# Designs tried in a protein design chat: VHH binders against o59646. Part 10

Target 1, 363 residues: o59646
Amino acid sequence: MKNPKFTENQKEIEKEEFEFLQKLNFIIKESLELFNTNLKNSMKFINYITLPIIMASIESKSFNPFSEIIEKHIAFILNSKMNSLGYKFLPLGYSSDLTYENDNSIIHIDIKTANLENPSDFKDTVPLGINQSSYPGVLDCKIRGKNIKADCKKIKVYPNIPTTYNNKLTITNALLFIYPDYKEIIDEIREDYIAIRELISINLKDILTPIEGSLEEFLNYKPSNEKKRLEPILDNIVRGYFIHDKLRHEFSENVEKDLEEFEKKIIGIAKKLKEREIKPVAILSISIPNGELAPHYDDEIVSGKSWGSSFRYHYKKSGNSVFKGLDNKASRAVFLHINKEYLPVLKKYFDPITVYELTEKRL
Key: E = the ipSAE of ESMFold2; O = the ipSAE of OpenDDE; V2 = 0.75 times the mean of E and O plus 0.25 times the DockQ between their complexes.

## First folded at step 1 (VHH)

Design f5 (framework vhh_7ubx_2)
Fold by ESMFold2-Fast, scan of step 1:
Structure f5 (fold): chain B 363 residues (1-363), chain A 120 residues (1-120)
Amino acid sequence: as target 1 above (363 residues)
Amino acid sequence: QVQLVESGGGLVQPGGSLRLSCAASGFTFSSYAMTWVRQAPGKGPEWIATIYSGGSTMRDDSTKGRFTISRDNAKNTLYLQMTSLKPEDTALYYCAKSWYEKLTGSYDYRGPGTQVTVSS
């Protein structure tokens, strides 16, 4: 594990990462049961979160909506908690990132899920898009020629996140939820998901935008202040995804059976998922060297991906000067939660295993 | 203004029956799908059944053998016939109007509910 060369800026950035980690640890510990309960309730109630997530998955042409459902639900819960800890939501146009601002920095949170049966997705690295970091990368491409040659020139890729914004430095954190193998659940819903895709003959981008204003109502909802009910606001958001003028016109004459089938399939998916209690195996927080910290790390902590503008961050090869993480060393990754039932399999990949303790001061 | 008022709840013994009614006003009732939802103390809301404007129904598998949703468009009234009631059916029952005439995945208005208590 390698540490960066130290300047005053490097140590100050790492202190900000540590302070964010302490607050994140608090949120995760106090909200652990909320993730489980709200996920089950979301799957039960098609019109709250599950329906927009399924529609987003259909628009992305993904045949694995399960990971997206979990990631969006986690994002929803985190967003509800961050303001109470002094973080202001800051929309910078990143679809996968949650971005927040405090007095010292701009914080990017990238939510990742991994299947326990695919250890390459969690045991040593976390995959990141170039737009999710300020770290520069190099892509290794493998091409096949007439004789199946596997070598090509390295291509430099530039990150989309600036190192500063409004005179504040960037901090990036990947929040990784490891789940048990859910292939059986995916297989179970796949046919209904495909049927939904085939029922929609219009451009989904025309209908996946919530009604303007309804999202602001939701984000600013205060039950004790306005006496407004949450359900109508959520229904208006869902209505924005399905009853947008384009969709209404496409379904306006004699498509009652198609709409009934569409709704039946979506409710069917929600019902099947409701029967499954989905609990994380482990939750891992990974502080990614970003902003002005990134140039001072060894290039071997980053490797390219053959199929795109993404890279893998090797979090076990990187360290810091302020706190201890994995293996009780100066690792930039920390366990926030471990399900003890899965401890034997986790020990194959994380030995020794150290769970971050809120009351333990790390240096 | 849309109004929905449920009635017909009360105390009933296990194995008994109840018929819930929902009186609707302020919109063209016959054009909208209508839904019954229940919420037990300490639990989240649970969808029971939906009846579309054309009369077709979609029902939860756990209750479809015991509960029947129906409508009377001439009276602007939605019904839920409940038979073989069990203690776990104890909940606040409310009706809901769909936000779109032919799609019922969401509702834009819900009544205040009627309490059903199944106890011996």
Scores: ipSAE 0.000, ipTM 0.193, lowest interface PAE 17.6, mean pLDDT 65

Design f6 (framework vhh_nb_b201)
Fold by ESMFold2-Fast, scan of step 1:
Structure f6 (fold): chain B 363 residues (1-363), chain A 120 residues (1-120)
Amino acid sequence: as target 1 above (363 residues)
Amino acid sequence: QVQLQESGGGLVQAGGSLRLSCAASGSIFSINAMGWYRQAPGKEREFVATITSGGSTYYADSVKGRFTISRDNAKNTVYLQMNSLKPEDTAVYYCAAYRTSYWGSSYDYWGQGTQVTVSS
């Protein structure tokens, strides 16, 4: 066993994992149509999500708004259902995680997406939750060409993994949505993204500033049953990501033109993404036996990434390595949904394929 | 522990119908879903239809509206009613049974297959 706590509580952990799996399957099945239409929803919501992600990606020099948008949308849908199943939302300040508790356990749901054309991201392993931070912990700004130092706001992102809960088990579930190749969509926004990145790095890097506290509030926001509660926060973020209007008249005409172009391209990207209907190929639930993953880094269950914010969890090996006493053929990964059109492709990586449909309940 | 025995295959004209049967024996109460796959000469095995013990059904897009899967729990038998058959439905049809363990491990059991030939 790699973790003495899980060794001592193996049966209780698996019981809680199974109970959660049954409830998760029910939620996914009843909400499937909503996941099939995720990118057709609110234009305003997509606009505001896209902008924070681009801002956060500037330091990393990376761009992947598609995964972040879908993951947040899925989180909002799931959160609306979890309370009805006896789970209380536990606000721990994580940017991408959903965390819940019941009387017996603390449950982390890590929502992941994978491209069907990149089987290394789903066929044997899954990338785990983001270490320490999903976004830059600090955002600095200054006004170029002016003898003014702007007050820069620090944004904070809390750790993904809780440290300790003495009386409750910690269970982690990776909920993986496999999507068809979205290269066309990325190609359509690529030129606009490059132009935005160039505008920011060359012309706008010294003048963009967030409204005090608004970005931190957004990054630490956890979904509720009503999207209305998020709208004021998103409005403040959008207004705060550009130079305050009282300072605009002091800049050259070229800076105002660049800001206008920046705004136009952000809206254009969000509109292109919103107009696309993306449906999952498959939805896979992966039960991770240890919510404290650092002790398993680079051993046979968890392997690291060179410079990533995540780790790879070897889900096909986990049952044998951690829970050998129960079933040598155990897999802690099961399909909750499969799009039949993609079955031939999926069977190249999974054979057999079983969709989870237990009718008998065990507590 | 589970054995599957198919029957009902044969030769049929395009536009005709066949009903396949699959009888399960052994540890049948461990089965949570049963279904049908087919394999045409030179092609990969493809999904056709499945039915859960609770009655939920799933179909491949190529057979929706033409094939119907059903189950008789008292006889431990699953049926595939195939209507409006096309030459491209010609294949060996395999019955499969699925079992999920307590923590989600999956097992499948396969029958020996039954030939379906649809003439033009």
Scores: ipSAE 0.000, ipTM 0.107, lowest interface PAE 16.6, mean pLDDT 61

Design f7 (framework vhh_8h5u_2)
Fold by ESMFold2-Fast, scan of step 1:
Formats: sequence, C-alpha cells, structure tokens
Structure f7 (fold): chain B 363 residues (1-363), chain A 121 residues (1-121)
Amino acid sequence: as target 1 above (363 residues)
Amino acid sequence: EVQVVESGGGLVQPGGSLRLSCAASGFTFSSRGYAMGWYRQAPGNQHERVAIITSGGSTNYPDSVKGRFTISRDNAKNTGYLQMNSLKSEDTAVYYCAAHYTWSLKGYDYWGQGTQVTVSS
C-alpha cells in the first residue's frame, strides 16, 4: 500500500473535517422532510419573524428572496439535531450562523442559500466574511466603483476566528442549499408589500411604539450585518401592527381603518404563501480549510471582494492546491442531496457530480 | 469493510498489452463519493498516478501514458480496469488500485496490495 506523503498536522485537520462531514450528512438526510415541511409551515404564518424577513428580501435587491427565512429554519432544525448528537451550542459572537463544540473540535456552520437561476451564487465560489472562518482573507485594491492603480498590492487580513480555541481545532463548513427559482412567488406578493409599506410610512411610523420587545430578542440572535439590515424594517412593521394601548386614543382619525387594511394585507400575503412547497434542488457541503493549512494553498483559492470586507473561497480551484482532489476537477465540496429532476441543469455547472454517501458501515 | 484487490499483472514484451482488474468489496463503483485510481511505482522511483475515474465517469491521465492506457469500470461486476496498450520498458512497475472518497485524500483511501507488471524482451 502506498499513501501520498503528507504531514501529520494536515492529516489530523482533514480527519476532523471528514468526521464532521459524516455526521452532517446523517443529520441532513434524516431531516430532509423536516426542512421541506417546516419551511412550508413557516410560510403559512405571518408573524414578528417571517414578515420582516420577507420584506427585507423584497426591499433589498442584494438578497436572495426568502433566503433569510430558509436559513433561519435550517438553523433551527440543525440546532435540534446537533444537540441530539452531543454537540454543545457555543455562542461565540462571530458572524457564523451556528457554532458548536464536541470533545475534539469547534465547528462553525455558515448556512448559504442560492437560486438555481443565479449560477454565479453557487457554481464556483462561496462568499465569506473574515469572521466566518479561520482561513486568512485577502482584501483587493478595488474600492466600490474604482481601482487603485498605483502599484497596489493585495492586503492580507487575519481572521477573527482562531485556528485553535481552548485546545480544540476549528472546523468551518459552508452548507449551501440550492432552491428552484422563487421570483414568481416574490412577484405575487410585491404589490401587497408596497401597500403595507405605504400604510406604515404615512399613517403610523411616527406615533406607534412596539410592545413587549419580542423583536429585540430576534435581533439579538442575528449577527451585526443582519441587525443593521433588519432593524429599520422590523421597527416600521411593529409600529404599524402593534400599538401600545395607552397611545391608541392619540391616533389620527384614519388610523384604525389603516390598521385594519394593514392586517388584511398581511393575511393576504400569508394566504398566497401558505401552500407553496419550496424544496431544495441540491444541498452542498463545502469544507473551508483551517487557517493552519494556509501556507499550503495558492492565492487562487481565495480572491478579494471589491466591497464588504469579505472574500470568495474558490472551492473548485482547491483541487489545484497542495490538498487537491484526486480528480483534477474535484474540490473540498460534495453534494449531500440532489433532486434527480434537476440533474440535467446541475450537470451544466458540475462535471463530475460527486455525491457523498454515508460511510459509517464502510469503515 | 472497504477493500480493493488487483489482478492481471505479468510479463509482457514491448509493444504488448495487459488489462489489470480491480475488484471492489464494501462499496460499488456506481456509489457516489468514490473515485477509482491506478498508481505505479518502480523500484527506487517516486510513485506516479497513471489514471483516475470519478463516479460520474470523467477520466484523467498523465502525458506519460495518455493515448496508451484506458481506465474503465463495469458496475455489474463491481470491477475497475486499466487497459494498457503499446507497453514500454519504462512502464515496468508495481501497479496499485485505490478507492478514494472524492473530497477526502487522507485517512479514508483504500489501497490494494499491488500487482507486478514487467515489460521486457
């Protein structure tokens, strides 16, 4: 038997990555129906959480429609399953969606969603903040709308996530859910959203106070970037929907009618969404190298973003580094699930398609 | 348990042909996540990959054997093959079959014991 000549440190890091992949694969496969059902059930109810997220997705052209709702429910399901496998939730305050520990490692899971009609979001790279992995990022010399041409060198930035914490290696995984095009659903609710926004801005914005603070709890769960994005939208919705009893008699002559129309529009959106089934086309696991492996990778596996203090991890180019795949087309990304109906479309972007299967009975 | 076993090695004259077989157990070649490769090592030399095939059927060869060697698989027999044509003396080596998880290069590779190929007159 002949094995490639690799170092023991590299072996241990990759072993931890593989063991996590094996457990993640088990969780995803056993929970697949729960993802579908819970997403459908969440669309049935408009509440403090789902409506603001829907509105944020419509208001911002930079967000995938429903991506925040999908990611929230994926996180909820994963958290339940991870706890059942002995992983302890660890609130470290980083911008990763979920962080856990077991006896050997700290695991960061970054949940990503992509629209099948936007292949640039899934076919070659994943965007990562410097706070979402232990791998060093690179800031390009590009500035929004401008390039610095005067012999600019790439600026290397160090991650805020350590490669080792309390004697445990950090493992980072980007879990990517690809969904069919849901633009049609967004188009169906857009007019009702516009009407709601106008009702809030004209009649309610300056006089209503949120009750009890349940939205503050939701915002505290989100990383800083999400808080800044969602807070003004949540504030406007709460002011339109939840009135403090002591302020009711100070409302304008038309406020009660406006609130009834607002509630009617919310119910209208809920009815349009209640029977939608959004099932994943595919689910990919992308293992991002621990920062201890950085000296062994080419700059080509990481590129800078022109804005946002983030970088892109080129998972297909990882096959050309020291830790390259055995097939020159392989990478540190594998499919955990594919919907066979979409195989012809997926093969336009992935050739070969590598699907990971449970290996517990093969060891 | 995952295992691979090679067969078909032997002595052949320059210009001749051999077909090596790689029998798999504990998994199937149609199973996703497994790539199959052929490697060789002559005494005193570095080991070299001579062919790889993915579960999706894509193949890759180094220039030293490209056009002469063909890797394939038979899912019904759960067996991989390396067809070697126009053999040269420099092809003399022990040939190894390996099963690999496509995203894992270490710890979960399964290597055979090797089969000797000798090309001489």
Scores: ipSAE 0.000, ipTM 0.088, lowest interface PAE 24.4, mean pLDDT 66

Design f8 (framework vhh_7mjh_2)
Fold by ESMFold2-Fast, scan of step 1:
Structure f8 (fold): chain B 363 residues (1-363), chain A 121 residues (1-121)
Amino acid sequence: as target 1 above (363 residues)
Amino acid sequence: EVQLVESGGGLVQPGGSLRLSCAASGFTFSSYAMSWVRQAPGKGLEWIGRIYSGGSTSYNPSLKSLVTISRDNSKNTLYLQMNSLRAEDTATYYCATSPLDYYRYWGMDVWGQGTTVTVSS
């Protein structure tokens, strides 16, 4: 009485998810030291790779630039490893952090960071953008273009990432890095961050004007709508800002001093971060069901955020499952790395039975 | 609630024998392959062996002569018989549905809380 096509699709999805999980586990274990040691070299990272992200964060009045910097650092490291596993960067992605393809599948990776002191961000749910999965769901709350919790209404969300594309399966994975409480580091850079933000709002608009086109291209970059690769855009932005000192002679004396102060603050932040050895507490791979599993959706599996453009995926929520070999639905999350120093804390937030590290497999 | 509970650990003399049990609940135990895995203090996970639903077994070649895995589907219980125990066998022992066979059991793997075996002279 089961639909044969549906059953075959489920087996194919499981096979591709398992193969991706093995490859992901391999590169995470191989790259673990890079996540640690490269954070000590954050000066290069901040000056050359993350500048557009820092600028966009400051302009949008973001309150946590540290998380954004770490997510981009992780993305850069993972991107450098994906080719060795037969994956090619795919410019037809959506709002996922990284999109790749191989001969059999298209992989969407959403990189998430969480602070160990904010267990609501990791213990039961992971936050996802509305376009970061092939999973249908609902939003608990919706607002109209304002960060105000004025209206709460359940809104159905349809997946914008297709289940199959060009005869390839689409796999969605949230890769969650849990870090120790970094409030001390945030507090240490807080004044520098505020000073940078003030410089942007007052004077740095004039400095950014000569590279405005490239910054605008970056901020509005959608791989599905772009003919250009991201690298030339980023290169043009960083070259224009740090390397073309000629642009500074066109500015007033006060703008010259503000640019020097901005550079000094960025370098200061990088030096403070470089001296810190920040290691992840744990790294989780969370697979998100494909759209073909929509008939088994339970609306309690997702809940909305107050700004209506994202939702929380409740990856531990039990319910009816296409992967039913058990009387109840099993979790689709595994630990790829556990820092044993934090094992007692993890067992407090997770079911102790599930707190184990996936064994390494070399492909 | 899907659950695995190990028991039978404790202090044992070198050269001794010990039998561990794993009680399964909340799922159709008879339909799943089951594994034993151990972790010595400060070391990584080491696979011991697997028993399929029909009773056939597969072992880590390094441990094959020292252990026997069996199951009782009528009691929803998995067993690990250990003989000729050495100090290096001191570890926390876990039973699990699928730590090493993710294709069939992807997203459905369950581990017990573990039972500690200490081999001391």
Scores: ipSAE 0.000, ipTM 0.108, lowest interface PAE 20.9, mean pLDDT 62

## First folded at step 4 (VHH; framework vhh_nb_b201)

Design g1 (at its last look DockQ between E and O 0.01; V2 from the best seeds 0.00; counts 0 for: pae E 19.5 > 2, placed apart)
Fold by ESMFold2, look of step 4:
Structure g1 (fold): chain B 363 residues (1-363), chain A 121 residues (1-121)
Amino acid sequence: as target 1 above (363 residues)
Amino acid sequence: QVQLQESGGGLVQAGGSLRLSCAASGFTFSSYAMGWYRQAPGKEREFVATIYSGGRTYYADSVKGRFTISRDNAKNTVYLQMNSLKPEDTAVYYCAAWGSYRSYLTGYDYWGQGTQVTVSS
């Protein structure tokens, strides 16, 4: 005893979703060399972005420094290439930034990047924002203790995106870019950056003396529940010193020496980042079911405890990610690219692996 | 769960020495930076010394050349060797630890309860 039969309208929706998936897969697959060329051009400027990368790396032990660069280049390619498929860019607000239209459809595309060493971001699931799906998420009631049965009803949480716009079908896709971890390169300098921040902190009064009237109040500020938080000020001084050539020679000789040594390390890290291969490990293309297909994907699209602040599409919940209403059972999630050096690692997370071609095939 | 326990404080004559210890538990010690701060009565807490997981050290100007911070990863312990002590060094000394997994931007991850150091003239 399974879900109700697919209606003929639902089958037509899935046919249109599948046809768009094939169009999207074609344009991305044929653009991979352009993407690589554009990325190499960005790397000509790595010296200017390495310090911002280092500063951001304090946020996470597994920070991946190229996520934003990759996302921006893919967005540029999509914006440039969708018109060749007959679609016009259509920003709508409160929806995906990559929204397009033709006579029959409104297309939403979301670009996701994931770290190969953090499988919760990509393995058998894809996170969705409330503006990245038209399919309602199911919110399970809480269950506590061993064998405690819930006594409340399942709740549907509705996303921002409608299933149609004035008779145009909503089609929603995700492109998931899996990339290697650059942790060892970033960890090499993260400790040094923290040390430089502290060095500036203990010498801060030497720099702020011209602001005598507010210095005591400024230095005694106590953020929220943390004592003596000066991080925004310290980061500002770092940017001023290393990016804008401000405050040079205003520290003591020993401090200036340490800052100059750190600058040499920044340059060394920039060289290492430029030499590293920056190609994605894999690119996964995912067709997200339209909300009119309810209830057929209710087990796969789940809302978190935040009551619709986010969803997940579990595209491998109990088998293959397929268009359930189509006879061919084509995959909703296919690989557009696999770096063969990483295939053994990818097979630990994905089995089977469905690769885009003229016809589906399994590796 | 995470514990930082200072020891080795006490009363010492000016010009003397003390060695503070801070035993750590409940986290991967070798991946954390460790530091010492101090606070005299009625004054702000001030930085004394830091040792990072890779061994790099930094000191406040007021203690450079007199204090040495070190760590023993096998014992999960950080030390502060305090030489040529002055009455101005009198304070409660606090051990602190931080790591990247909780973000440097939210301040120190963990603090000890402090140990009193009193330097008589």
Scores: ipSAE 0.000, ipTM 0.136, lowest interface PAE 19.5, mean pLDDT 77
Fold by OpenDDE, look of step 4:
Structure g1 (fold): chain B 363 residues (1-363), chain A 121 residues (1-121)
Amino acid sequence: as target 1 above (363 residues)
Amino acid sequence: QVQLQESGGGLVQAGGSLRLSCAASGFTFSSYAMGWYRQAPGKEREFVATIYSGGRTYYADSVKGRFTISRDNAKNTVYLQMNSLKPEDTAVYYCAAWGSYRSYLTGYDYWGQGTQVTVSS
């Protein structure tokens, strides 16, 4: 169906979205050197984030503990910059990573991190949460050409945020930071973590005090739809070891020794990350259309992996690899930064690559 | 204010011994892991030894059997006994403290100013 002609209101919406893009571009350009993994400089605030806690977290998503750290770092930088530009931070915990208010808009920024070597995160689609966008996405039966469900109907997925907050327009922008490969670092720490979990597992009887019944019965209890309690318990124990001194005394000497070694390893891994001073090879801004722009972008915003609870921006591979605004003023998906050394690799996923400077430039 | 003050460094002949001390203040010493690192000219800072709050110790492979780390909680001091010193042990030695409730991302939370150890051939 031919997209209906855009209304004046829709034009105004896109104008606001575009203006924010310009602001983001400014911020990103000014902050390019800050988005590194140097703990002394750029990541000095991560002291409040314990890597062991992150490692011990049950992640349903991409097992990238460093991504989380990086995202927080990015968030911090962005927050500082946004504030400096007069944006008022809104602590809308139910919404996006960062939310701001200006005179006309409530701005949602979704920070995404990806690794260049893990293209699944950005190759075809960028995932969005329902709390990130005001645009009702289309729940499609097919994602990336694969049938998700045999008997599904296309439906709209409604987001958790409105198109307007009273008289203020909702603006949503996803910022995708693509970092070079540091998988080897992540893998190393994961392996170590797994080893620690295994070690603790062997010694659980010495660590845990049964509340009721036998420990074995407790651990073997499997609720109908849940995994065995073992893994979460192990994760909690590992996490607890780093948080609670009392817990440390409950471990056998051998286990404690291994945990201490693990601590050392964690420090080593963190050091490696810091020393590498990893910077984004690319920063992609994705202006997620305000919901009032529906259905103009229904083809570009589709359901995510989770039925009824997620969105994905879909990159078009044909001709114009980035979708344009209704007025064709700017691409909604545009690179704010690109390390040209990685251009050949990036072109595997993005072709053409559109970079926003003062004007859009195709590379 | 947290302070770590190293002492005991100096010039020693190969095969000799030194004992480094690090006096700590400004934090609950007994709750912290204490460690020693060293940095040789033109090289990166490297791990030497750590002693945890529980008293367990770890050493770099290069110093195992030669160095001994210990702590005196009553004196808020950590020690590094260095025996059988080699020219390759020449470096600035840094005392470090790592708290239990601190982030592991930064490694050690506090660092001393360092003390020079020079081992002559």
Scores: ipSAE 0.000, ipTM 0.206, lowest interface PAE 15.1, mean pLDDT 77
ESMFold2 (binder alone), look of step 4: mean pLDDT 84; pTM 0.854

Design g2 (at its last look DockQ between E and O 0.02; V2 from the best seeds 0.00; counts 0 for: pae E 17.4 > 2, grease 25.2 > 24.2, placed apart)
Fold by OpenDDE, look of step 4:
Structure g2 (fold): chain B 363 residues (1-363), chain A 121 residues (1-121)
Amino acid sequence: as target 1 above (363 residues)
Amino acid sequence: QVQLQESGGGLVQAGGSLRLSCAASGFTFSRYAMGWYRQAPGKEREFVATIYSGGSTYYADSVKGRFTISRDNAKNTVYLQMNSLKPEDTAVYYCAAWGSYRAYLTGYDYWGQGTQVTVSS
């Protein structure tokens, strides 16, 4: 870390960041038991709306679709707690998941979820979108040491979030919840969904109302850079079945029966998720430096998946936690919670593990 | 014909241990998640533990740290090691299997007949 002389403004920023970390720690400790997958309030509806929508996704990403639900649940909890502490909620679009205002700062909380068995999301770097930080990170052409492009130049990522909102400082915190693996459940339901899609595909002509021109031509149209139109249509139809009752009569009886069975399956999956009461094995707080702190932390920011459009915080396995405070008072990246049962596993990715309590403790 | 047969239940003193077994037949065991439920008198059936085909395990909070679910695919058997048993653990324990494509409201496709576990004070 470059030991440049810190400005008063930079010190103030770090002070605010640290203060927020303290509050965040309090919130997390107080709410630790709430971050489970019980989802009592959501489960009444998830099976009919949310899950079908989630499953009917073309996204081939290795991410767990339930992460979104979990993130919303987390957000709900955090929001309640933040409000109770006197933070004013700000509905700032195109920014972090939660935004709050206090006397001195606009606070952005970016909620991230990961699964322990999918360490790609957290083992080396934590992804940050341009809407998640005020820090214009300098990005090289490497992700985890691998070149993205052979001839690319270093660039800065300019985030959507300003360093200040008028006279208030921007504070950004990424909160990573690492859950145990439940991929098997996801894979199972995904497979079922695929089967349903196939079934609908076979019966597509019976389901879709012919349009003037040529439905066949429409479906077969393959723009050079676009996926086949059939896929999103199928997904929409599946979603529509669950969301819009009026569409159900357009399905053959056989297809409808299968869809009903699928619905039951979804309900079952949701129930299992609820019954598992899955809790985070670890919660990691990352205070993303305010952009005005540049370039003090530039070396800790690396290229994201999309070169030029995202960046990642770089976590170093050895040594001190990345993003040390300017005054070394506290680490910017600290664990707020660790299930000790998973400590051996976590240490594979994090070593040492720095836990924030009243004081930082290395495990 | 699908069969799930539980065994290993019985009477045990508080603080004691039992190991339940569930022998499965009639389906591709390795592709199924296996689980244990229990039902106490006058209570609803409640989730105890699940082990998925990939080996991931999940437990109810009430049994976490005390119970261990495991499976042997070669034997088509799922196990529930129950340690530090409490009177509150007294119930009929049911083995369950959950596979792909079959949707039951309970989330499981197949159920055993159950085995009685009684924990005395």
Scores: ipSAE 0.000, ipTM 0.211, lowest interface PAE 14.1, mean pLDDT 77
Fold by ESMFold2, look of step 4:
Structure g2 (fold): chain B 363 residues (1-363), chain A 121 residues (1-121)
Amino acid sequence: as target 1 above (363 residues)
Amino acid sequence: QVQLQESGGGLVQAGGSLRLSCAASGFTFSRYAMGWYRQAPGKEREFVATIYSGGSTYYADSVKGRFTISRDNAKNTVYLQMNSLKPEDTAVYYCAAWGSYRAYLTGYDYWGQGTQVTVSS
């Protein structure tokens, strides 16, 4: 039976999910100024983190240096605000790190960051790990480009978290932060960093003298992983030279000149990052349907690109995503903030866009 | 207010020695690299020597072996010992401070007003 009626229990579940979504929306919207202030404070220390960011970026094509900073500031806000609303912090392991309880519910919140240049991470959909939903995802058991297919109707992608904990309802939400790409700034210096690593590598004999065996044999040793000893040594020398002001003039004059020039470039990149305001392009708040609402969201919650170990919630499959069992047609996906400078590009991906408004009334 | 004040310049005969001092105030001296530059009339300013916050030193080729840079963090002072002076060393010598990566938190390069060194033949 296609499109069965909502049971009274399912309607009550959606009422509880909607009530929490309203509380979450209020908390985050009320806290946007604090979030911006905390970001500005973190940016005061950009000079300390620029070289580590460059070193971490060597294989990244879409690196965002601010994603972890954003996530930590939002987690701080939630941890600070949820207790005042009667929710207690409840870490459970193998679930969202942001887990809370009150008398009737256990709340799981996942903070997602997405790069505006990667629309598959945010456009009408949100990717979910198995610890970020209680709704089993539909599997499609075929091999693309081959005539191989299995009937797997009897199995789904099963999440780690249950639809209830004892008699407390599981409520799951995502907060999705969309931000611009910073690739251009980081790419400017990435090639120089690779060149500096190679320069240190070919001149390493100036500071390492083998006692027994060859330097090459020493550097090719692979302790505990697939990387040779050379990789950790190069990164360590970079940290010593540029962060700790050590090893100066242990290399030849020509090498030292190149290292000093790279230091000037690090300072220049730090200034560019410091002068750039970090502001989300958009912030979305998403209520993820509870698994007891099956089969009502089977078309929207499906296997992800990792197939049996992830899924996606297509929150705008046929228009606005709504609480299908509520009469008020309330949306499950709500914009809390947009940066008006990006409205033309946001309109390419979202139509319509309605932004939540903070009011004096409290839920 | 940040201040770098050079002293110890003057007139000296070729082959002689001078010791320049630069007293610093208004910033955390021990966390800055200190250096000396010089500028002769009609020429561009040129690098002379640097001493980093960790104590490592670096010299221009034209002065290596003759000049020695040092610092006393307790007195907030950097020194330039100049030996075997040549007429070509005649210039205004400037003290400078700038951050290494970790010390660049304040974001400003500082320069002294300069002290004249004149080496006669």
Scores: ipSAE 0.000, ipTM 0.201, lowest interface PAE 17.4, mean pLDDT 80
ESMFold2 (binder alone), look of step 4: mean pLDDT 85; pTM 0.859

